# Ledger of designs, part 116: VH-VL binders against NAD kinase (nadK)

Target 1, 268 residues: NAD kinase (nadK), of Syntrophomonas wolfei subsp. wolfei (q0aze0)
Amino acid sequence: MKIILVNNRFKENTEKKAQEIAGQLSALNVEVIIDNGLDEPYAGTVDFIMVLGGDGTMLRAARRYGQRAIPVLGVNMGTVGFLSNIEINELAEYLPLILREEYSLEARMMLEVAVFQQQSLLTRVFCLNELLLRSNSPRMLSFALEISGQKLEPYRGDGLIVSTTTGSTAYSLSAGGPIADPQLDAFIVTPVASHIINKRPLVVSPEREISLHLLEEREAIIGIDGQIKMDFGAENRVLIKRAPHPLLMVNLKAKPFFTSIDRSLQRQ

## First folded at step 9 (VH-VL)

Design N23 (from L6 with heavy chain I52V; framework fv_ixekizumab)
Fold by ESMFold2-Fast, scan of step 9:
Structure N23 (fold): chain C 268 residues (1-268), chain A 122 residues (1-122), chain B 112 residues (1-112)
Amino acid sequence: as target 1 above (268 residues)
Amino acid sequence: QVQLVQSGAEVKKPGSSVKVSCKASGGTFSSYAIHWVRQAPGQGLEWMGVIVPILGTADYNQRFKGRVTITADESTSTAYMELSSLRSEDTAVYYCARGHTWKTSHGYFDYWGQGTLVTVSS
Amino acid sequence: DIVMTQTPLSLSVTPGQPASISCRSSQSLLHSIGFNYLHWYLQKPGQSPQLLIYLGSNRASGVPDRFSGSGSGTDFTLKISRVEAEDVGVYYCMQALQTPLTFGQGTKLEIK
């Protein structure tokens, strides 16, 4: 059995804890690969992925490994978040269940994002939360949104978010998007500071294909899960689809989504 | 409480197809693999194949490959086993069973359906 | 395919006496992580099979402590310390190390 431990090298206790856990797993004849984000993703076959950290570390793990149909467990290390299932001080209790494969899985949709320069593919990435198109200057953007070949009236504003249901509580929420049950598959399309009052968030079938391009030469940026940033100009086009595979998240204990989000929204 | 409930008995002619259903209740349907096992009268158990609902993928015993198709409908928490080109030798009780794991192997069958008798006669 | 061989094919036991069933695999069922992917099932007359023992030696929920499993690699044993009338049926071992999953031919337990 081979497990990847994904950690955040910039958090003081994370590397030390990853080494400690790797030692415990090795004592049980489990091969451990440590991924601190610096190198290319591990290319070999892997049975399980354990993410040590907060939501940001989970987003990185989903981008690197989410399309491989490997169970991913979020282990919280004291950071408040939505994507972890157990606390680090509970890991020893649950480790036997992990090794015997006695856990349930939850499928979370992902986005496939393809960015083109003219006809050439520049990059293809996957993400768990969202793609953000935004202005990189005080000038508002003018851009075209197409949904499965249907051209909407032009958008004018600071940008647009195309989100998964998991991402409904991230940037999309801050921009006025709805809270969605993460067990549903849908795109949530949320305008950012639209100049037009009647531009509302859209909830769209995950079978749809979404494309974006600028209608005027402006300085703009595409953001992926708040972690990847790339320049976007009038010669660029982005294409967004449901990714081929969902992220397989491990549930070892119940984590009620609606009471968690309700409590989070009451904090000020 | 987890329960697997199968469709009722069927009588089929040689050369036809049969589709047996297995509806799961109590628990998370997509988290587990659903296996199909048959038992001819007076004989032992034979594994036919498995569906992994969360991925939509299936694996089959080579003996039945080309004749058996196993599918799942997550919206109704129901797995299906379709066997085509039926022969009299296919007369058997067909069981669905839940593996404790989502994987095609390793699973122990913690819950079984009640069985569906399929009789193939001319 | 992994071949599973059970012995005996049938046995008759006086109530209260012990019973022992052997299961042999054509290759090792011991995984590198330390688990034997060998499970035992009981099929009572007219009923669906039910899980008795999983991963070689772990008793399933609701199974009386009269039942125990032992063995590793290629040789496994299911023991009943004191056979009761309700234990009548056919016992099957199954390997789950790799697909296709394969069963032993079954052992019929009867009361003398």
Scores: ipSAE 0.648, ipTM 0.833, lowest interface PAE 2.0, mean pLDDT 90

Design N24 (from L6 with heavy chain I54M; framework fv_ixekizumab)
Fold by ESMFold2-Fast, scan of step 9:
Structure N24 (fold): chain C 268 residues (1-268), chain A 122 residues (1-122), chain B 112 residues (1-112)
Amino acid sequence: as target 1 above (268 residues)
Amino acid sequence: QVQLVQSGAEVKKPGSSVKVSCKASGGTFSSYAIHWVRQAPGQGLEWMGVIIPMLGTADYNQRFKGRVTITADESTSTAYMELSSLRSEDTAVYYCARGHTWKTSHGYFDYWGQGTLVTVSS
Amino acid sequence: DIVMTQTPLSLSVTPGQPASISCRSSQSLLHSIGFNYLHWYLQKPGQSPQLLIYLGSNRASGVPDRFSGSGSGTDFTLKISRVEAEDVGVYYCMQALQTPLTFGQGTKLEIK
């Protein structure tokens, strides 16, 4: 069995804990690859991915490995989040089940984001939470949204978020989007500070293709999971569709999603 | 709680095809591998193949490759096994079974369907 | 393909007496992580197979403690300490180390 341990090198506790866990796994005849985010993703075949950290580390792991159909377990290191399944102090209890492959998987849809300059593909990226189109200046954007060939009336405002259901509790929530059951597959399209009357969040089929482009020359940015930023101008177009493979998240214990989000909203 | 319910018995002519269904209830269909195993009258068990519904990945016993197709519909929690170019030797009870793991190998079969008798005769 | 061989192919036992079934694989079923991917099933007359023992020696939920599995690598044994009438049926071992998954020929257990 070969396991990737994904951690954040800039968090002292997480790096030390990753080395400790790697030693424990090696003693059980498990091959361990440590991914601290600095190098290219490990290109070999692996059986399991263990993410040590918060939601940000899980988002990076999903972007690097989410399309490979490998089980991914989030292990919380102390920061409250929605993408971890167990706490670090529970790992010893659950390790035998992990090694026996005695766990269930939850599929979480991902976005495939393709950015073009006219007819040329500039980049293709995957993400777990959302794509954000936003103005990078005090000027509002004027932009076109097309859903499966259907051209909507123009948008005017600070931007737009195209989110997965997993991302419904991230930036989309802050912009007024709905809270979605992460077991559903859907795009959530949430306007950011729209000046157009009745531009409401949309919940659309994950089989649809979403296209965005600017109608006026503006300084804008495309953001991916709050971690990648790309310049976006009037010569650019972005195509968003459901990624070919979902992220396979490991369930070792029941997660109280609705009670967790309810508690979080009460505290704000 | 977990139950696999298969479609009813069928009688088929040589050269035709048969499609057997296996509906899962009382558990997470997508998280597990669904295997197909057959048993000819008075004979032992023979593994035919497997589908991983979440991934759309299927693997087959080489003996049946080209004749067997295993599919899954996650929306109805149903797996299907279709066997073509039927011969009298294909007369058997066909079982679906759930592997305890999402993988094509390693799994032990914790739940089995009731079986579907397919009779191939002229 | 991994070939699974069971012995005996049939046995007849007086109630209360022990029974032992052997299963041999053509290559080792011991994986590098320490597990033997060998599982035992029982098929009672007119019924679907049911899981008895998994990963060589672990008893499945609801299986009486009269049943035990042992062995490693290529040689495995299923033992019943005190055979009861409801134990009649055909016992199969299965390797799950690699596809295609393969079964032994089956061992028919009958009551005298």
Scores: ipSAE 0.026, ipTM 0.607, lowest interface PAE 7.4, mean pLDDT 88

Design N25 (from L6 with heavy chain I54L; framework fv_ixekizumab)
Fold by ESMFold2-Fast, scan of step 9:
Structure N25 (fold): chain C 268 residues (1-268), chain A 122 residues (1-122), chain B 112 residues (1-112)
Amino acid sequence: as target 1 above (268 residues)
Amino acid sequence: QVQLVQSGAEVKKPGSSVKVSCKASGGTFSSYAIHWVRQAPGQGLEWMGVIIPLLGTADYNQRFKGRVTITADESTSTAYMELSSLRSEDTAVYYCARGHTWKTSHGYFDYWGQGTLVTVSS
Amino acid sequence: DIVMTQTPLSLSVTPGQPASISCRSSQSLLHSIGFNYLHWYLQKPGQSPQLLIYLGSNRASGVPDRFSGSGSGTDFTLKISRVEAEDVGVYYCMQALQTPLTFGQGTKLEIK
């Protein structure tokens, strides 16, 4: 059995814990690859991915490995988030179940984001939460949104979020988007500080293609899961569709989504 | 409580095909692999193949490859096994069974369907 | 394909006496993580098979403690310490190390 341990290179305590866990797994004859974010993703075949950290670390793991159809377990190291399943102090209790493969899997949709300059593909990335288009200056954007070739009336405001259902509780929530059951596959399209009164969040089929481009030259950026930034100008176009494979999340511990979000909202 | 319920017995002519269903209830259908095993009268158990509903991928015993197709419909929590070009030697009870894991291998079968008798006359 | 061989093919046991069934694989079923991917099933007359022992030696839920599994690699044994009338049926071992999954030919246990 081969396991990738994903940790955050900017969290010194998670690096030490990752090394400790790697030693424990090696003692159980499990081959361990540590991914602390410094190198390219491990290219070999693995059986399981264990993410040591918060939601940010899980988002990075999903982007690097989410398309490989490998079970991914989120292990919380401090701040309680939505993407972790167990706490670090529970890991020893659950290790036998992991090794015996006695756990259920939950599929979470991902986005495929393709950014073009004119007719040329600049980059293609995958993400678990969302793509954010936003102004990078005090000036608002004017931009076009197309959904499966249907051209909507122009948008004017600070930007737009295209989110998965998993991402409904991230930036989309802050911008006024709905809370979505992560068991559903859908895009949530949420305007950011729109100057047009009747621009509401949209919930659309995951089979739709979403296209965005600027209608006038402005300083803008595309953000991916709050971790990757790309400059976006009038010569650019972004195409968003459902990724070919969902992220396979491991369930070892009951974590009812609606109770968790309700508690989180009461503590805000 | 997990339960696998299969479709009823069938009598088929040589050269035809049969499609047996297996409906899962009580658990999360997509979290597990569904295997198909047959048993000819008075004979032992023979593994035919498996479907991973979550991924839509199947794997088959080479003895049946080209004749067997295993599919799944997550919306109805139902797995199907279709066997074509039927021969008299295909007369058997066909079982579906749930592997404890989502993988095509490693699984132990914690739940079994009641079986479907398929009789091929010749 | 991994070939699974069971011995004996049949046995008749007086109630209260022990029974032992052997299962041999053509190659090792021991995985690098320390598990033997060998499972035992019981098929009672007119019924579907049911899980008895998994991963070589673990008793399935609801299975009486008179049943035990042992062995590693290529040689495995299922033991019943004191056979009861309800134990009648055909016992099968199955390897799940790799596809195709393969069963032993079965051992029929009858009461004298």
Scores: ipSAE 0.261, ipTM 0.703, lowest interface PAE 5.2, mean pLDDT 89

Design N26 (from L6 with heavy chain I54V; framework fv_ixekizumab)
Fold by ESMFold2-Fast, scan of step 9:
Structure N26 (fold): chain C 268 residues (1-268), chain A 122 residues (1-122), chain B 112 residues (1-112)
Amino acid sequence: as target 1 above (268 residues)
Amino acid sequence: QVQLVQSGAEVKKPGSSVKVSCKASGGTFSSYAIHWVRQAPGQGLEWMGVIIPVLGTADYNQRFKGRVTITADESTSTAYMELSSLRSEDTAVYYCARGHTWKTSHGYFDYWGQGTLVTVSS
Amino acid sequence: DIVMTQTPLSLSVTPGQPASISCRSSQSLLHSIGFNYLHWYLQKPGQSPQLLIYLGSNRASGVPDRFSGSGSGTDFTLKISRVEAEDVGVYYCMQALQTPLTFGQGTKLEIK
């Protein structure tokens, strides 16, 4: 068995803890690859991915490895989050189940984001939460949204979020989007500070293709999961569709989504 | 309580096809792999293949390559095994069984269907 | 394909006496993580097979403690410490290290 341990190099003591866990796994004849974010993703085959950290570390793991159809377990290191399943102090108890593959999987849809310059593909990335189009200046954007070839009336505002259901509790929520059951597959399209009062969040089929382009020259960026930023101009367009494979999240412990989000909203 | 319930017995002519169903209840269908095993009269057990419902992928024993197709419908928690170009030596009881894991290998079969007798005769 | 060989192919046992069944694989079933992907099933007359032992030595839920599994690599043994009338049937070992999954020929257990 080969496991990737994904950790956040910028969090206190996570590197030391990752090394301790790697040593324990190696003693059980498990080959361990540590991914602290400094290098390119590990290119070899692996059986399991263990993410040590908060939601941000899980988002990075999903972008790097989510399309490989490999089980991914979130292990919380102290910060409450939505994407972890067990706590670090529970790992020893659950490790035998992990090694025996005695766990359930939950499929979470991902986005495939393709950015073009004119007709040329510039980049293709995958993400778990969302794509954000936003202004990079005090000026509002004017942009076109097309859903499966259907051209909507132009948008004016600070931007737009195209989110998965998993991402419904991230930036989309802050922009006024609905809370969605992450077991549903759907795109959530949420305007950011729209100048048009009647622009509402949209919930659309995950089989739809969504395209965005600017109608005026403006300084804008595309953000992916809040971690990757790319310049976006009027010569660019972005195409968003369901990724070929969902992220396979490991369930070792029941985590009630609705009571968790309810408590989170009360605490703010 | 986990239970696998299979469709009823079939009598088929040589050269035809048969499709056997296996409906799962009492567990998370998407969490497990569903395997198909057959047993000719008075003979041992032979593994035919497996479907992983969460991935929509299947793997087959090469002995049946081109003749067997295993599918799953997650909305009804039902797996199907279709065997084409039937021969008299395909006469057997066909079982579905749940692997304890979602993987095509490594699994032990913690629950079995009741079996479906398929008789192929001229 | 991995070939599984069981011995004996049949045995008759007086109630209360022990029984032992061997299973040999053509290659090691010991995975690098320390598990033997070898499982034992019992098929009683007219019934579906049922799980007895998984991963070499772990007794399945509801299986009496008179059943035990042992072995590693290529040689495995299923033991019944005190055979009861309800133990009559055919016992199969199965390797699950790799596809295709393969079964032994089966061992028929009868009461004298």
Scores: ipSAE 0.060, ipTM 0.625, lowest interface PAE 6.4, mean pLDDT 88

Design N27 (from L6 with heavy chain I54F; framework fv_ixekizumab)
Fold by ESMFold2-Fast, scan of step 9:
Structure N27 (fold): chain C 268 residues (1-268), chain A 122 residues (1-122), chain B 112 residues (1-112)
Amino acid sequence: as target 1 above (268 residues)
Amino acid sequence: QVQLVQSGAEVKKPGSSVKVSCKASGGTFSSYAIHWVRQAPGQGLEWMGVIIPFLGTADYNQRFKGRVTITADESTSTAYMELSSLRSEDTAVYYCARGHTWKTSHGYFDYWGQGTLVTVSS
Amino acid sequence: DIVMTQTPLSLSVTPGQPASISCRSSQSLLHSIGFNYLHWYLQKPGQSPQLLIYLGSNRASGVPDRFSGSGSGTDFTLKISRVEAEDVGVYYCMQALQTPLTFGQGTKLEIK
């Protein structure tokens, strides 16, 4: 069995724990590949991915490996987020189940984001939470939204979020989007500080194709899962659709989404 | 607790097709592999194929290539096995079974359906 | 395809006596992670098969401790330390290392 351990090298305690866990797994005849985010994703065949950290580390793992149909387990090493399933101090208890493949999987939709310059594909990335289009200056954006070839009236404001249901509790929530059950497949399209009185969040079929481009030259960026930034100008177009494969998240214990989000909103 | 409940016995003519259902309850249907195994009267067990419902991925024993199709409907937690161009030697009890894992291989069958007798006769 | 061979094909045992069934695979079932993907099932007359032993030596839930599995690679054994009337049926080994999954031909256990 080959397992990738995804960790955050910028936290010394996390790197040390990753090495300790790798040693324990090696003693159990498991080959371990450590991915600390600096190098290219491991290209070989892998049986399981263990993410050591919070939601941010899971988002990175999903972008790097989510399209490979490999089980991904979130192991929390601090404040519990939405994407971890067990705590680090529970890992020894659950390791036998992991090695025997005695766990259930939950499929979470992902976005496929393709950025073009004229007719040329500039980049193609996958993400678990959202794409954010936002102004990179004090000036508001003027931009066009198309949904499956249907051209909506122009948007004016600070930007737009196109989110998965998993991403409904991330940036989309902060911009006024709805809270969605992550078991549902849907795009949530949430305006950011729209200056047009009747622009509302949209919930659309995941079979739809969403296209964005600027109507005026502005300083803007595309943000992916809050971790990747790309410049976006009037010469660019972004195309968003459902990714070919969902992220396969490992469930070793029940984690109630609705009570978790209710507690989080009360804390805010 | 987890149960697999199969459709009832069928009598079919040679050259026809049969579609057997397997409804799961009491657990997560989508994330486990559902296998199909048959047993001719007085004979041993023969693996026919498998489906992973949430991926829509199926794999088949090449002995049945082109004749067997396994599908799943996640909304009803039901897997189906359809066998076409039936012959007398296809007379057998057909079982669905849940693998303990999502993979098409490695799984041990922790739950079995009650079996569906398919008789092919004129 | 991996070929699974069981011996004997049938055996008759006096109640209270031990029984042993062998299963041989045409290639090693030992995976790099250290597990043998070999499982044992019992089919009682008129019933669906039921899991007895998984991953070579692990007893399934509800299975009495008189049942045990052993072996590695290509040679596996199922033992019943003290046969009881309820143990009557056909025992099958199955390899799950790779598709197509394949079963042994079965061993019929009868009481004398």
Scores: ipSAE 0.060, ipTM 0.625, lowest interface PAE 6.6, mean pLDDT 89

Design N28 (from L6 with heavy chain L55F; framework fv_ixekizumab)
Fold by ESMFold2-Fast, scan of step 9:
Structure N28 (fold): chain C 268 residues (1-268), chain A 122 residues (1-122), chain B 112 residues (1-112)
Amino acid sequence: as target 1 above (268 residues)
Amino acid sequence: QVQLVQSGAEVKKPGSSVKVSCKASGGTFSSYAIHWVRQAPGQGLEWMGVIIPIFGTADYNQRFKGRVTITADESTSTAYMELSSLRSEDTAVYYCARGHTWKTSHGYFDYWGQGTLVTVSS
Amino acid sequence: DIVMTQTPLSLSVTPGQPASISCRSSQSLLHSIGFNYLHWYLQKPGQSPQLLIYLGSNRASGVPDRFSGSGSGTDFTLKISRVEAEDVGVYYCMQALQTPLTFGQGTKLEIK
């Protein structure tokens, strides 16, 4: 068995814990690869991915490895989040089940994002939460949204979010989007500070293809899962569709989504 | 409370095909492997194949040489086993069973369907 | 294919007496990480098979402690310390190290 341990390079306590866990796994004849984000993703075959950290570390792991159809376990390191399944102090208890493959998998849809410049593909990335198109200046954007070939009336405002259901509690929520059951597959299209009266969030089939481009030259950026930023201008076009593979999240214990989100909103 | 419920008994002519269903309730269908096992009257258990719904991939016992097809519909939490070119020797009780993991091998069968009797006769 | 051989094929036991069933594989079922992919099932008359023992020696949920599994590699044993009337049926071992998954021929347990 070969396992990738995904770690946050900016958390020194997490790196020390990753080395400790790697030593324990090696003693059980498990090959361990440490991914702290500094190098290219590990290119070889692996059987399991263990993410040590908070939601941000899980988002990075999903972007790097989510399309490989490998089980991914989120292990929380004390930061409150929604993408981990067990706490670090529970790992020793659950490790035998992991090695015996006594767990279930939960499929979480991902976005495939392709950015073009004048018909040339600039980049293709995958993400678990969302793509954000936003103004990078005080000026509002004017942009076109097309859903499965259907051209909507132009948008005017600060931007737009295209989110998975997993991402419904991230930036989409802050912009007024609905809270969605992450077991459902759907795109949530949420306007950011729209100047057009009655522009509402849309919930659409994950089989839809969504495209965006600017109608006026403005300073804008594309954000991916809050971690990647790319300049976006009038010569650019972005195409968003369902990724070929979902992220396969490991379930070792029940995690109550609705009571967790309800409690989080109560504390706002 | 996990339960696998199979379709009812069938009587088929030699040379025809049969499609047996296995509906899962209680718990997560797509995250587990669904195996098919048959048992001829008075005989032992024979593994036919497996489907992993989350990947859409199947693996088969070579003895059935292109006659067996296993599929899954995650929207209805139902797995199917279709056996074609039926012979009298295919008369058996056909079981679906859930592997405890998503893998095609290694799994132990923690839940079994009630079985479906398929009789092949003229 | 891995061949699984059970002995005996049939045994008759007086209630309260012990019973022992052997299962032998044509190649080692011990994986490099230390697990034996050998599982035991019981099929009671007119019923579907049910899981008894998994990974060589672990009792399934609800299985009485009079049942135990042991062995490693190619030789495995299922033991019942005190046979009860409800233990009647056919016992099967199964290897799950590789596909195709293969079963032993079955051991029929009867009460005298």
Scores: ipSAE 0.007, ipTM 0.564, lowest interface PAE 9.1, mean pLDDT 88

Design N29 (from L6 with heavy chain L55Y; framework fv_ixekizumab)
Fold by ESMFold2-Fast, scan of step 9:
Structure N29 (fold): chain C 268 residues (1-268), chain A 122 residues (1-122), chain B 112 residues (1-112)
Amino acid sequence: as target 1 above (268 residues)
Amino acid sequence: QVQLVQSGAEVKKPGSSVKVSCKASGGTFSSYAIHWVRQAPGQGLEWMGVIIPIYGTADYNQRFKGRVTITADESTSTAYMELSSLRSEDTAVYYCARGHTWKTSHGYFDYWGQGTLVTVSS
Amino acid sequence: DIVMTQTPLSLSVTPGQPASISCRSSQSLLHSIGFNYLHWYLQKPGQSPQLLIYLGSNRASGVPDRFSGSGSGTDFTLKISRVEAEDVGVYYCMQALQTPLTFGQGTKLEIK
């Protein structure tokens, strides 16, 4: 059995815990690969991915490994989040179930984001939460949104979010988008500070293709899961569709999504 | 709570094909392996194959390769087993069963369908 | 393919007496991480099979404590401490170490 441990090297307690867990797993004849985010993703075949950290570390793991159809377990290291299933102090209790492969999986849709310059593909990335198009200057954007060949009236504002249902509680929520059951597959299209008051969030079939391009020369960026930034200009086009594979999240214990989000909203 | 409901009994001619459905209700369909097992009259249980809906992986008993196809429709929580080039020896009750895990092996079958009798006669 | 062999093929027991069924595999079902991929099922007359014991010795939910499983590697035993009328049926062991999954030929338990 081969496991990837994903951690954040720059959190010293997380690095030390990852080494401790790697030692425990090696003693049980499990081969361990540590991914601290500095190198390219491990290219070999693995059986399981264990993410040690908060939601940010989980988002990174999803982008790196989510399309490989490998079970991914989120282990929380102390900060409450939505993408972890167990706490670090529970890992010893659940480790036998992990090794015996006695767990269920939840599929979470992902986005495939392709950025073009004219007709040439510049990059293709995957993400779990969202793509954000936003201005990189004080000036508002003017941009076109097309859904499965249907061209909408132009947008004017600070940007647009195209989110998965998992991402409905991330940036989309902050911009006024709806909270969605992560068991549903859908795109949520949420305007950011639109100056047109009748531009509302859209909930769109995951079978649709979404295209974005600028209508005027402006400096803009594409953001992926709040962690990756790419320059975006009038010569660029982005195409968003459902990724070929969902992220397979490990479920070792029930997490009541709706009561968890309700408590989270009460704190804010 | 969790229930597997199969399609009704069928009578088929030799050389034809049959497609049996297995609809899951209650619990998560996609995250479990769905296995197919048959039982000829008065005989024991024989494993035919498995599908893992969320992984898109199917695996078959070599005895049936080329004749059996197992598929799943996640939108309707339904698995299908199609057996072609039917012979009288294929007369059996066909069961679907849920493995407790997502793997093609290792699983124990915690829920079974009611079975579908397929009779092949001329 | 892993071959599963059950003994006896049939068994008649008076109510209240114990019953024992053996299952042998052609190769070890013990995985390197310490568990046996062997499961036991009961098929009552006219019904679908139902799970009794999983991973060699664990009782499935709702299964009475009179049922127990034991063994490791290639030799496994299912025991019923006090047979009741409702226990009539055919008992099957199944290996799940590797595909194709294979069943024993079955043991028919009848009440005298």
Scores: ipSAE 0.007, ipTM 0.520, lowest interface PAE 9.8, mean pLDDT 87

